# VHH binders against Putative inactive neutral ceramidase B (ASAH2B), part 4

Target 1, 165 residues: Putative inactive neutral ceramidase B (ASAH2B), of Homo sapiens (Human) (p0c7u1)
Amino acid sequence: MRQHRQFMDRTHYLLTFSSSETLLRLLLRIVDRAPKGRTFGDVLQPAKPEYRVGEVAEVIFVGANPKNSVQNQTHQTFLTVEKYEATSTSWQIVCNDASWETRFYWHKGLLGLSNATVEWHIPDTAQPGIYRIRYFGHNRKQDILKPAVILSFEGTSPAFEVVTI

## First folded at step 4 (VHH; framework vhh_8k46_1)

Design c7D (from k02a with Y103D)
Fold by ESMFold2-Fast, scan of step 4:
Structure c7D (fold): chain B 165 residues (1-165), chain A 121 residues (1-121)
Amino acid sequence: as target 1 above (165 residues)
Amino acid sequence: AVQLQASGGGFVQPGGSLRLSCAASGFTFSSYAMGWFRQAPGKEREFVSAISWRGGSTYYADSVKGRFTISRDNSKNTVYLQMNSLRAEDTATYYCAAEDLYDTSGEYDYWGQGTQVTVSS
């Protein structure tokens, strides 16, 4: 359906500036930073322990500029929603960044700090079970007199339960 | 100390029923998923059933689906396995196990000593 197409964009950028100066904008885009005592992909806000179908599961991670992931030329997703399978003690991917029920929001802060919010709009067709959300990103690092490098990272939420009552 | 005490095993003829119980102590039972595994002589341990920390989600191996029912009572720190329509192939030692699914390991953290189930005519 045509309505399907207008909800296919899963990446949203929110930029905040203390100044509108062009040079400040360039500086803020050069490198990614994690808060002191944290690393990229760390969970800042976990999902709740339990959700019902029709609710929105939300996780906030220490983020990095999503443009770094495109620059790497990989067929990776920004996120997965995974369901636990007890028979194999493994996690199975049920949704990724291309799924219409997932949303990725990147909020750019100051001095290279940012966060990534991943939402899963739990469909009425979701099976009850244990789920988790993962975030896959890339951060840009540049030391004095050294070339810039792009480093991959991942974060994984605590598990949460989906019920159909 | 963490303890998982399985009980309720015994001898039963094919088509019969048994109810296994696993009493837990030494950890926050309501924060753990609980599972049942079994091992027959000369065979590897296999998954039987699992239940989430509040009982909202249950899982079953294909070999027992429709015959076994897992349940739990968090007020009693106990998980149960109701086994109906038992077959000779269900003969095994049954173990209960606890798993903290808040971490990302996916492995069961605590294991009980087991209870023997023998199905024979």
Scores: ipSAE 0.036, ipTM 0.502, lowest interface PAE 7.1, mean pLDDT 81

Design c7F (from k02a with Y103F)
Fold by ESMFold2-Fast, scan of step 4:
Structure c7F (fold): chain B 165 residues (1-165), chain A 121 residues (1-121)
Amino acid sequence: as target 1 above (165 residues)
Amino acid sequence: AVQLQASGGGFVQPGGSLRLSCAASGFTFSSYAMGWFRQAPGKEREFVSAISWRGGSTYYADSVKGRFTISRDNSKNTVYLQMNSLRAEDTATYYCAAEDLYFTSGEYDYWGQGTQVTVSS
């Protein structure tokens, strides 16, 4: 109903959800790899235990090509920032990749290796409490005797605290 | 060739301050997390502090938290360690190291030669 959210991408690249034949063929040729002993979405660098409002919370994850997500238009967010709510014992989404305060950077390494860096520029209006950052992605897998597949994954940071003053 | 050149060490009295620098060359500095480690005579190498590639995250050993500050200048390919309220126990050779979070070079740590810090009255 509100299509503006899909086009209010505030990350460092504008990802179009085009199903063009050319884009799909490019995606099918990209191979995503995880480092030995790791899986996609694993945390490479956690956030600090504590931040003040006005600081930048940063998490680095084992990444995959964000263009793989073009084939899955049902869930288009690459990241969430979530606040723990003790009364309901649940995590509440406070912002996503469409938010002005979040940044998503995909850094391509060698041979299909990459990382995804998520930044949350903590606004002065942020409530003190316990937070976490999550990353949602899709990796392309090609087995030698099978057709290529695109698999969804998620990663979740350790919790960190936001304090005032 | 990859090089990490640590400098800024020297003699200082307890309670004094020093600023260490680590100049990096031979790799894409802004794509690496940087850390400081130290080694006192007859002891194993100890973690001191680390900073993410963009500076958004910093980490400190409990023994230095509140006294040391790590920072970096990616335009100068340099990482710094500001050391305040120095104690005799901080006497060590200080090393900087680089971690590749892009996986461009495989899983390895680059290490510098080190710079000596001596805290004595």
Scores: ipSAE 0.131, ipTM 0.521, lowest interface PAE 4.6, mean pLDDT 81

Design c7T (from k02a with Y103T)
Fold by ESMFold2-Fast, scan of step 4:
Structure c7T (fold): chain B 165 residues (1-165), chain A 121 residues (1-121)
Amino acid sequence: as target 1 above (165 residues)
Amino acid sequence: AVQLQASGGGFVQPGGSLRLSCAASGFTFSSYAMGWFRQAPGKEREFVSAISWRGGSTYYADSVKGRFTISRDNSKNTVYLQMNSLRAEDTATYYCAAEDLYTTSGEYDYWGQGTQVTVSS
């Protein structure tokens, strides 16, 4: 036996929905945009080829609003710093956005354009080796008269070398 | 065209030494990490050693640590593998390979023709 919905729930639904309010949201809401010829996660400024321990490795990516990632929880982190392991030809995660030595900065631009800057403050204890920075984000897309969609993306920096001397 | 020319292999007795060379052409050598791999008869290729594009970082398989030394000379577009205290199990064809770790995912992009190393008494 199914219980029918109450009149109060139906009335509330009707009062909170309007075509004019929906159109206003579509017209005024800024979505994430990538520059022409680029995609979200593309590297705008690569890391240098080489760093010493104690220096700051920096990568700038085509970014999106980090609030999209917090709401969606598709990935647990915005970024990873990975060290190359040659014997397995694989990358090992050495830190993420919860690490004290990493910083994530989102710079909002015009009309949904933005940049994500990832910094890795290379600790004196870092092992020499080949490293890369990855960015994990979500962009919000909304076409006129279509529902909004959240799309995941990943960006990977060129690799760079960390030396102790 | 891209070329990786390995040389310096040969016959050596256990405990002996050999130096392998890999001469590279046709790409920007200083932008590539270089690796040495080996393949014994009936086995798949295994990693031996790697060196970063500027030579600041070196990597070795556990089986060769302390015995082999990788080095490179970017002015000569050449990578070297100095092999000391050679053992019968080091017998294999040795290949050099180039990997664009500056822009790629850790896959080796270019492979050379091998040089045979035989360690036998």
Scores: ipSAE 0.213, ipTM 0.645, lowest interface PAE 4.6, mean pLDDT 82

Design c7W (from k02a with Y103W)
Fold by ESMFold2-Fast, scan of step 4:
Structure c7W (fold): chain B 165 residues (1-165), chain A 121 residues (1-121)
Amino acid sequence: as target 1 above (165 residues)
Amino acid sequence: AVQLQASGGGFVQPGGSLRLSCAASGFTFSSYAMGWFRQAPGKEREFVSAISWRGGSTYYADSVKGRFTISRDNSKNTVYLQMNSLRAEDTATYYCAAEDLYWTSGEYDYWGQGTQVTVSS
């Protein structure tokens, strides 16, 4: 209770005598935001249900600034391309962001909104099968009277099929 | 509401053939991957074969590869398993199952009642 009471007094003081609108504008410029009703890593544009070898599979996710991930990388990659293995009912990593076949594009929007586009340039050597794309990111959050925090998130695309016809 | 009805089992001699069918109802069949599993008495259920929602990708257990063929007809909401060169080891109850891999569920969502296959001389 003492800690809560002290905190409330400080909050009132800062809101009353600080340039609260200037602080809010600064926070909106340096934090990541997700659209209303969405969360970071949500799919905004899924891959097509089917691709042929030689085509480009593309997924667009609700993104966050990739600079947040440099020191806080939990998966050591921004993305994976995974192939379904029915016998084990599991997903096998086929490639990641170190692969020449993958591209990662971050598109900055307004007020902390952004999109992450993952492309997989399907090689002619790709095995036919069921695939998915995953995105691994970190968003920066700033609460009033608290230090900024970096939070990990992940998104997974709907699956798509690769054929060799 | 969801039903998977497997049929086509029976008694055959080694080297014989059978065609299993699985009729689906109560869900959007064309959005689901379909699989066949089998279970012999006193054994765990094992994977046999799977087919993607549009039929462009097929998967087979090593024990059946080259002998079994999975196919589907989305207009009839039916998946098939053509079993050739049957062996005594193929004796089991065969189950069909459905998985919504489009949304990456990671496990089979719906299971049907089985059909018995007995391979014996």
Scores: ipSAE 0.012, ipTM 0.431, lowest interface PAE 8.2, mean pLDDT 81

Design c8D (from k02a with T104D)
Fold by ESMFold2-Fast, scan of step 4:
Structure c8D (fold): chain B 165 residues (1-165), chain A 121 residues (1-121)
Amino acid sequence: as target 1 above (165 residues)
Amino acid sequence: AVQLQASGGGFVQPGGSLRLSCAASGFTFSSYAMGWFRQAPGKEREFVSAISWRGGSTYYADSVKGRFTISRDNSKNTVYLQMNSLRAEDTATYYCAAEDLYYDSGEYDYWGQGTQVTVSS
């Protein structure tokens, strides 16, 4: 072990590094990509203008790998369902990803392209009003000769109306 | 050009009723939420009522809830405020406003001229 250490310390490790390891690492590291002319969090499919209680509101966003969010999670959630309050012109959080009513689906595409689908299964107890869905994610970006970085982003759906009739 | 024309104000005794109208032109009315605000002498402008772009959702300030009813007619590009059981405290200039809530503008985009409501014996 000690007799072989001098040879391995200089020659062996240099040869290992130069054996296309850099290219293999590049091929194995998929970065997140947005479609041309789009950015992460952009709405690809908005919710319908109106839903009834008991229906499923669905929004599809330009997505990124949710694993990027594990230690970098902004807002402590992947998604919110928010209800409009007209008297303050503000949005109140009704649900997040911990709610039994919400579902988050990440669908992989080609070479880092992906979609995030957020569903809200509207409970019978939902108050009628104006709602929106928001998506909070993180994308992995790598420029040539620079280390990879994780960047936060958010997307917000057009508003939709929930009725009880 | 964008216009919001409020009308229907006037003098009324306590307990009386008035119906305000706001006629809109110059924008896609059916894609906008509509609101009514009022401003009394010596006070800041306050929210009164709002209605969603299709009329399925309505909002009211606590001070008017149960007395006022907001409605809209998208075929006529008009929003209405039916005011019942009027009180002296309802005396104000009433303004209508339009907000692109569907795409979340965050603020009312267009404001109309006021119509004066005076509740006095």
Scores: ipSAE 0.208, ipTM 0.652, lowest interface PAE 4.8, mean pLDDT 82

Design c8E (from k02a with T104E)
Fold by ESMFold2-Fast, scan of step 4:
Structure c8E (fold): chain B 165 residues (1-165), chain A 121 residues (1-121)
Amino acid sequence: as target 1 above (165 residues)
Amino acid sequence: AVQLQASGGGFVQPGGSLRLSCAASGFTFSSYAMGWFRQAPGKEREFVSAISWRGGSTYYADSVKGRFTISRDNSKNTVYLQMNSLRAEDTATYYCAAEDLYYESGEYDYWGQGTQVTVSS
């Protein structure tokens, strides 16, 4: 468990705080926003097409406050690393956010904007193949004269290939 | 239009060899994973082999491991299936298919016309 706790410290959310002094800005701090023309879970930076074992695969998504997911998590994880299985044409989960190889960083920007960075530190024991990273989150939405709601979303990276030495 | 044209099938004796080809057009071939599937009369379509977009990863059904080899030439927009030590059970129409696994948008695969392989004495 102590080693699990140590690894969990590495997967902790990194919070980048912003300040606001107007009422509108204060209200915008409690809601999640996506950039114009984007939606939550959209890929801002894809993984590279190819990685070697020992490298770090990284994907950056349009993010939302991870606190929204504490009571509302459908998949019981913020992220998965999945390996393609061609015989069944399906994706198999190889890691989630409890895995020591994965890191999740939430970078809070201004006025409810944020990014979620998912890293997979590819172990020397990884099998060669086609992989992808998925992000599962929840955003808080507030319409005028309506109660706030929590909405689930998911994002999926382009696939990448892992080669072994 | 997207086209996948399979060829190279024919009649062969047990223990013989054939090489199938699948020529692709109408899409960015080097961004797609390619697969071979087969269907025998009265049976469901089954997976045979697959190759990643750069050729670094290959997959085989247990029934063909050690006998079949998949390869691709991205300069020719073609995927190949080298079939050795053919058995009567390999008799089927063979289809090539393309999957855009690089961009996870749209769950679709393109299917080509088949090429018939008959293994009989």
Scores: ipSAE 0.087, ipTM 0.565, lowest interface PAE 6.1, mean pLDDT 81

Design c8P (from k02a with T104P)
Fold by ESMFold2-Fast, scan of step 4:
Structure c8P (fold): chain B 165 residues (1-165), chain A 121 residues (1-121)
Amino acid sequence: as target 1 above (165 residues)
Amino acid sequence: AVQLQASGGGFVQPGGSLRLSCAASGFTFSSYAMGWFRQAPGKEREFVSAISWRGGSTYYADSVKGRFTISRDNSKNTVYLQMNSLRAEDTATYYCAAEDLYYPSGEYDYWGQGTQVTVSS
């Protein structure tokens, strides 16, 4: 009986190929991926337009494995919180990932997708003003039969306002 | 088209007051920070004051702090500069400008035409 050969046609071969391509995509979990139409560091969820001291400002970015940044040392911090200085039209760093009031969370998704959540627990001592959060990361890219490449990226949140009352 | 129309300038005696207005059109006013700048003849343009998109944060140059007050009305797409205790050194053309701090470019995106303020006896 040759029943096992009934399905050895072009369609079965195509399904086998599709499965192998799916397995290749599964292996892409060891590389970083951005959603269609997005790039690493893109804002997925902005901070609110306004916060009071004592609240938590939160931004969610298209993320990448933070281990890449440790390995490549292109940036020495994962995040900054910056305050706007209107007289000079410049941004001043007020804290980074070493600050107790900041939190960095990496949430691994499927097939190399991930999110980076940055929180700033706004201290009661914070000066009122305009602030933004920045994310600094590195993504790992692997093309077929080529060495892996580590690429730096940065994302900047929309600005938000901190008020005391 | 984006337009910023400054008005309210004029002649005033030292110690007097003026209120400048800047009417905005052609962009989402409530998403922009607004600033006032001034330029006297033969001098560079200098920063005067700025206000955040909802008015919760205000900024002033040291030379005007305590005398000038910036405010805005997002329902009228207008920013105001209340100028009290005016001095001869405040004589300048005053310009309003808009900056998208929600998507920071590091500079003011739009500039209006000026309104002349002359403080003289």
Scores: ipSAE 0.293, ipTM 0.672, lowest interface PAE 3.5, mean pLDDT 83

Design c9DA (from k02a with S105D G106A)
Fold by ESMFold2-Fast, scan of step 4:
Structure c9DA (fold): chain B 165 residues (1-165), chain A 121 residues (1-121)
Amino acid sequence: as target 1 above (165 residues)
Amino acid sequence: AVQLQASGGGFVQPGGSLRLSCAASGFTFSSYAMGWFRQAPGKEREFVSAISWRGGSTYYADSVKGRFTISRDNSKNTVYLQMNSLRAEDTATYYCAAEDLYYTDAEYDYWGQGTQVTVSS
């Protein structure tokens, strides 16, 4: 509930831009952009190789406006924290954006550029092992003489280890 | 805290030129996209120009396109606005703005101190 409230407060904050920022977006006809040589969901800042329980794992991705995802969330979440399970050689979802331990922040840059920061506040009850963070988003694209479209994308962090000591 | 210091304004005759500078401090300048905005008395703030964090992309308002040029020097933490062929309608206080590409709290999204440009005969 606290996580959900904090996320909603951040989303509301992003909607209350100054009139000058609103004018910039109107003049440029707001679309989502990725930096040159990058794509949406690309990792800009990876997690550390290792964390202890009680620490905060953080990944920063090339982001897009989260409002694009309100009706069209591909995975019904902006993020997952996944733990590697060696017996099945698969990744298991351990939490998502509704979890008390996770935070999702979207920071709007200029000209349609943005970042998505995912934090996982590693609980003392977390099992040691190999983890990764994933980001699920949607970008708005409009080419000249074409209607705007909403496109889904995914980003996945490098794996990191969680230890208890 | 982010500090943005705009300078270079003054009085010029129509057809003259000015170069505005915005010196940034307090954060990693090369991670920020930069923009210039202006506001004349009794009017709303309007967009003038913007430049991406490494200078690979620039954008201009139609009213200034072909007359103004935005540039940046990441080694000096400074963004510039070269203003040529100035008109009376360009009279305004000019502000620089920085938007971090990383998540930051509202206090890191600052408008710099303005610099006054007056174009009159």
Scores: ipSAE 0.000, ipTM 0.129, lowest interface PAE 15.6, mean pLDDT 76

Design c9DS (from k02a with S105D G106S)
Fold by ESMFold2-Fast, scan of step 4:
Structure c9DS (fold): chain B 165 residues (1-165), chain A 121 residues (1-121)
Amino acid sequence: as target 1 above (165 residues)
Amino acid sequence: AVQLQASGGGFVQPGGSLRLSCAASGFTFSSYAMGWFRQAPGKEREFVSAISWRGGSTYYADSVKGRFTISRDNSKNTVYLQMNSLRAEDTATYYCAAEDLYYTDSEYDYWGQGTQVTVSS
């Protein structure tokens, strides 16, 4: 476990501390939004074409509130790092959000807009080959005169190469 | 206890520059993403800039892109905001915030007091 998680301490502060964002959530319902011309899971910043072991691969996606995924999770993870297997022409999962090598960062913007950053800290033991990063999320939508719904989405990065040395 | 102390605000003329600092204590600084937010008189609090825990990623509000630069020094437990080409519209109290990368709900939390920036002729 990670000591920096401090979940109960943060829960206590959120219950007693009132911010403009916290107050808005209590007074008005907030929903997830995508930028005009984009959809949830769209890649905003792709990984580089090539990385070496020991480097950090990073992808930024159009995001949604990760709280939606905790309650409605279909893939049991926010993210995967996958390696291409040429012999079977398929992608194999090499790690997910439980791996110490991965980081998930959600940055909340204005009026329900957000970004999700996925980092993969490439271990020295990584096999050379073609890789991709996927993001699994859920967005909350509420149209006028309709009840709120939670919709699943996924995003997939362009492929990138990992080389040794 | 977690503490975030923002400093470096003041009075400047339009077109001037300021460098804000946020000194952190009471947690493992290098494991936290850091951000800057501001609140102008009579307006909602708004996002300004953010930096990932190792500094590999930076984010900026459209209103400050090209003028502001966020950076961090993990050896000093400090995050910085370099503000150039300041405008009257940048007048606000500026707050720094930390985000625990291991928390399932990845929202920013505010700790400590802000620093006032006033841009006027």
Scores: ipSAE 0.000, ipTM 0.120, lowest interface PAE 18.2, mean pLDDT 76

Design c9E (from k02a with S105E)
Fold by ESMFold2-Fast, scan of step 4:
Structure c9E (fold): chain B 165 residues (1-165), chain A 121 residues (1-121)
Amino acid sequence: as target 1 above (165 residues)
Amino acid sequence: AVQLQASGGGFVQPGGSLRLSCAASGFTFSSYAMGWFRQAPGKEREFVSAISWRGGSTYYADSVKGRFTISRDNSKNTVYLQMNSLRAEDTATYYCAAEDLYYTEGEYDYWGQGTQVTVSS
């Protein structure tokens, strides 16, 4: 035990010679952060109020590392494009991240911050109406005295109108 | 190929000012967060400042807060660091860095050659 204890103390000293900066950098690579006054999934840049078919609708959200996401039957996608249906007073999914017309870009910022950009390249076949874009993600949280946890979140854009002319 | 060219370093007296520039090429500049880091001989690389893709958010190390200002011009593919009230401890090689993560490829950092700042009387 005494020999193992002395060896462990030496290892600890060697790790202490690695900079505090390197240790902080390693920790920050593991944790997702939201800007002060914001939460994950918050809209940083909304879509325009109106688009024509053939245009690109774009929404930017406060993002998190997509590697955290657990795919399941409830939310197997990072995004949906939804159309409002007045007869049922509900939102209907038109496409998701597997659709040819959607793009998902995750841009890592500094210190655990990131943005998720969702683009919908509005096809000529799109029906006129009211649409919205949603983002589904998971953030990794690490408290000093607790194990890491992965928390689900979602963001929803303001509604926008698609017109054919 | 990604290239980051830092410039504007030199010799300056304590209390003086310098403006660093980082010219970027080979990537979609407006899609990248940009940062400044510094390294003095025999020391670890230290974070200095960062700016978000559209310039709406800026971040500073406590050691430079209130003295340095980061800005960017996406039309010129350039990020700037205005350094005021310079101190001897600001002496270092300054590097600009770009951060991006392709959805499928993972995290990576791009680094330039650096520019030397020497604060001496």
Scores: ipSAE 0.000, ipTM 0.138, lowest interface PAE 16.4, mean pLDDT 76

Design c9T (from k02a with S105T)
Fold by ESMFold2-Fast, scan of step 4:
Structure c9T (fold): chain B 165 residues (1-165), chain A 121 residues (1-121)
Amino acid sequence: as target 1 above (165 residues)
Amino acid sequence: AVQLQASGGGFVQPGGSLRLSCAASGFTFSSYAMGWFRQAPGKEREFVSAISWRGGSTYYADSVKGRFTISRDNSKNTVYLQMNSLRAEDTATYYCAAEDLYYTTGEYDYWGQGTQVTVSS
């Protein structure tokens, strides 16, 4: 009975809106979507191959609503800037979304589509080297007759080089 | 087909110098980072040096810093390793390798045939 009652109450709620377009827009705002053939965190616009200190490195990813993410400066982050270490073939985190030089912008599109723009304002103190930007997010998914779930994802940019010249 | 051809090895006395070359073909050389690795008899392969796709960043193992210099010429599809003040412990087969750091993270994608360097009195 509880399932039938909740179904009826939801149907009645939706009937308070006077247009199909309004209902569609309202429903689509509660879920995240990725473009067909892509996944959340996919790179839409890579960084340039090279930057100088003082420039802004920018990457655009297929995004999701940042409100879905558990935000804890110690354990959770939206983004990292990482520097390559060739000796160990590993990536070292040099800053994250708590850093003054990083910016995160979430841009809503149509039908639950969105983009996440990550900027790194390269400080004059940055060491020359190979860098990449990573994006960590969570998308909200709801199937018919199932409760909403939050799923984690990550995206990684192509690498770029920082020079001081 | 992708090819990396290392050359310039040989026999030198301690304190001597050699320049290794690695000629690349079959891929977009200017989009790849290039590395030099070495393997001595009975030892594991170790990293020596690496250079970014345009040459703006160079990396060296601690054992070779100040003695070895990596460089590249993208117009000739060639990476070089200038080895100065050579020591007996530099004796190894030297390999060049290519890594697409622009699109991938992880291991080197292409490996060349080695060139033997022997430093002996």
Scores: ipSAE 0.259, ipTM 0.672, lowest interface PAE 4.0, mean pLDDT 82

Design cc4S11S (from k02a with D100S E107S)
Fold by ESMFold2-Fast, scan of step 4:
Structure cc4S11S (fold): chain B 165 residues (1-165), chain A 121 residues (1-121)
Amino acid sequence: as target 1 above (165 residues)
Amino acid sequence: AVQLQASGGGFVQPGGSLRLSCAASGFTFSSYAMGWFRQAPGKEREFVSAISWRGGSTYYADSVKGRFTISRDNSKNTVYLQMNSLRAEDTATYYCAAESLYYTSGSYDYWGQGTQVTVSS
């Protein structure tokens, strides 16, 4: 249901080209591109420094076509929400507690560019603490005389604090 | 009603500079990515530049990288295109357009009227 909605939320762009530009546009359509000076998974818009329970945390990443991706084996997702655990100095995945409260939107941009928006609708049951959002994707790369390759990438947001009041 | 009003075009010599402006009204400007497109006589419309809704990401066609800079002011509902080192091949009508990153149907939602840029000696 949510997985189906996430997949169906991808955008489609109709582009009109001269016949001489068709091959280039087809290549740009079937390959993923990152903006100059950035790489796939880079944060385009970080979350706010602080949120309250009931708010929506949002991060926008340099994206790639979700058709290229296999879901994370443990969490069946393109994303994780992680909470910092100070006693072990480690990040713990909490998406299983909030998986129905997360949204993944892939917005197809211009010339093979795209954005991935991750939302976490912070439930009233969320524990206060330090959180981060991660995005896991795959980009398709193809040179004219070489077979297409699928390359994995990940992006991690800056940390943000969740408070209960 | 939605309105995108482009301005700042004109006649300029090669190597010169122009700044285009696009004033937006009738929608939540800060929720939309903004783009500039151009169309030269007898050619198809082509992408020039785009800026994300908070301005954290900018995108440029290879033909304008290093010469053009896109920016936006969400408090004024305006997007800008600073064009430096202009060339004869930059001669075109320039259009601004708005794309919602929150909707699932793809393509630019709103298009403005164009402003003419002519680069000639």
Scores: ipSAE 0.000, ipTM 0.124, lowest interface PAE 16.3, mean pLDDT 76

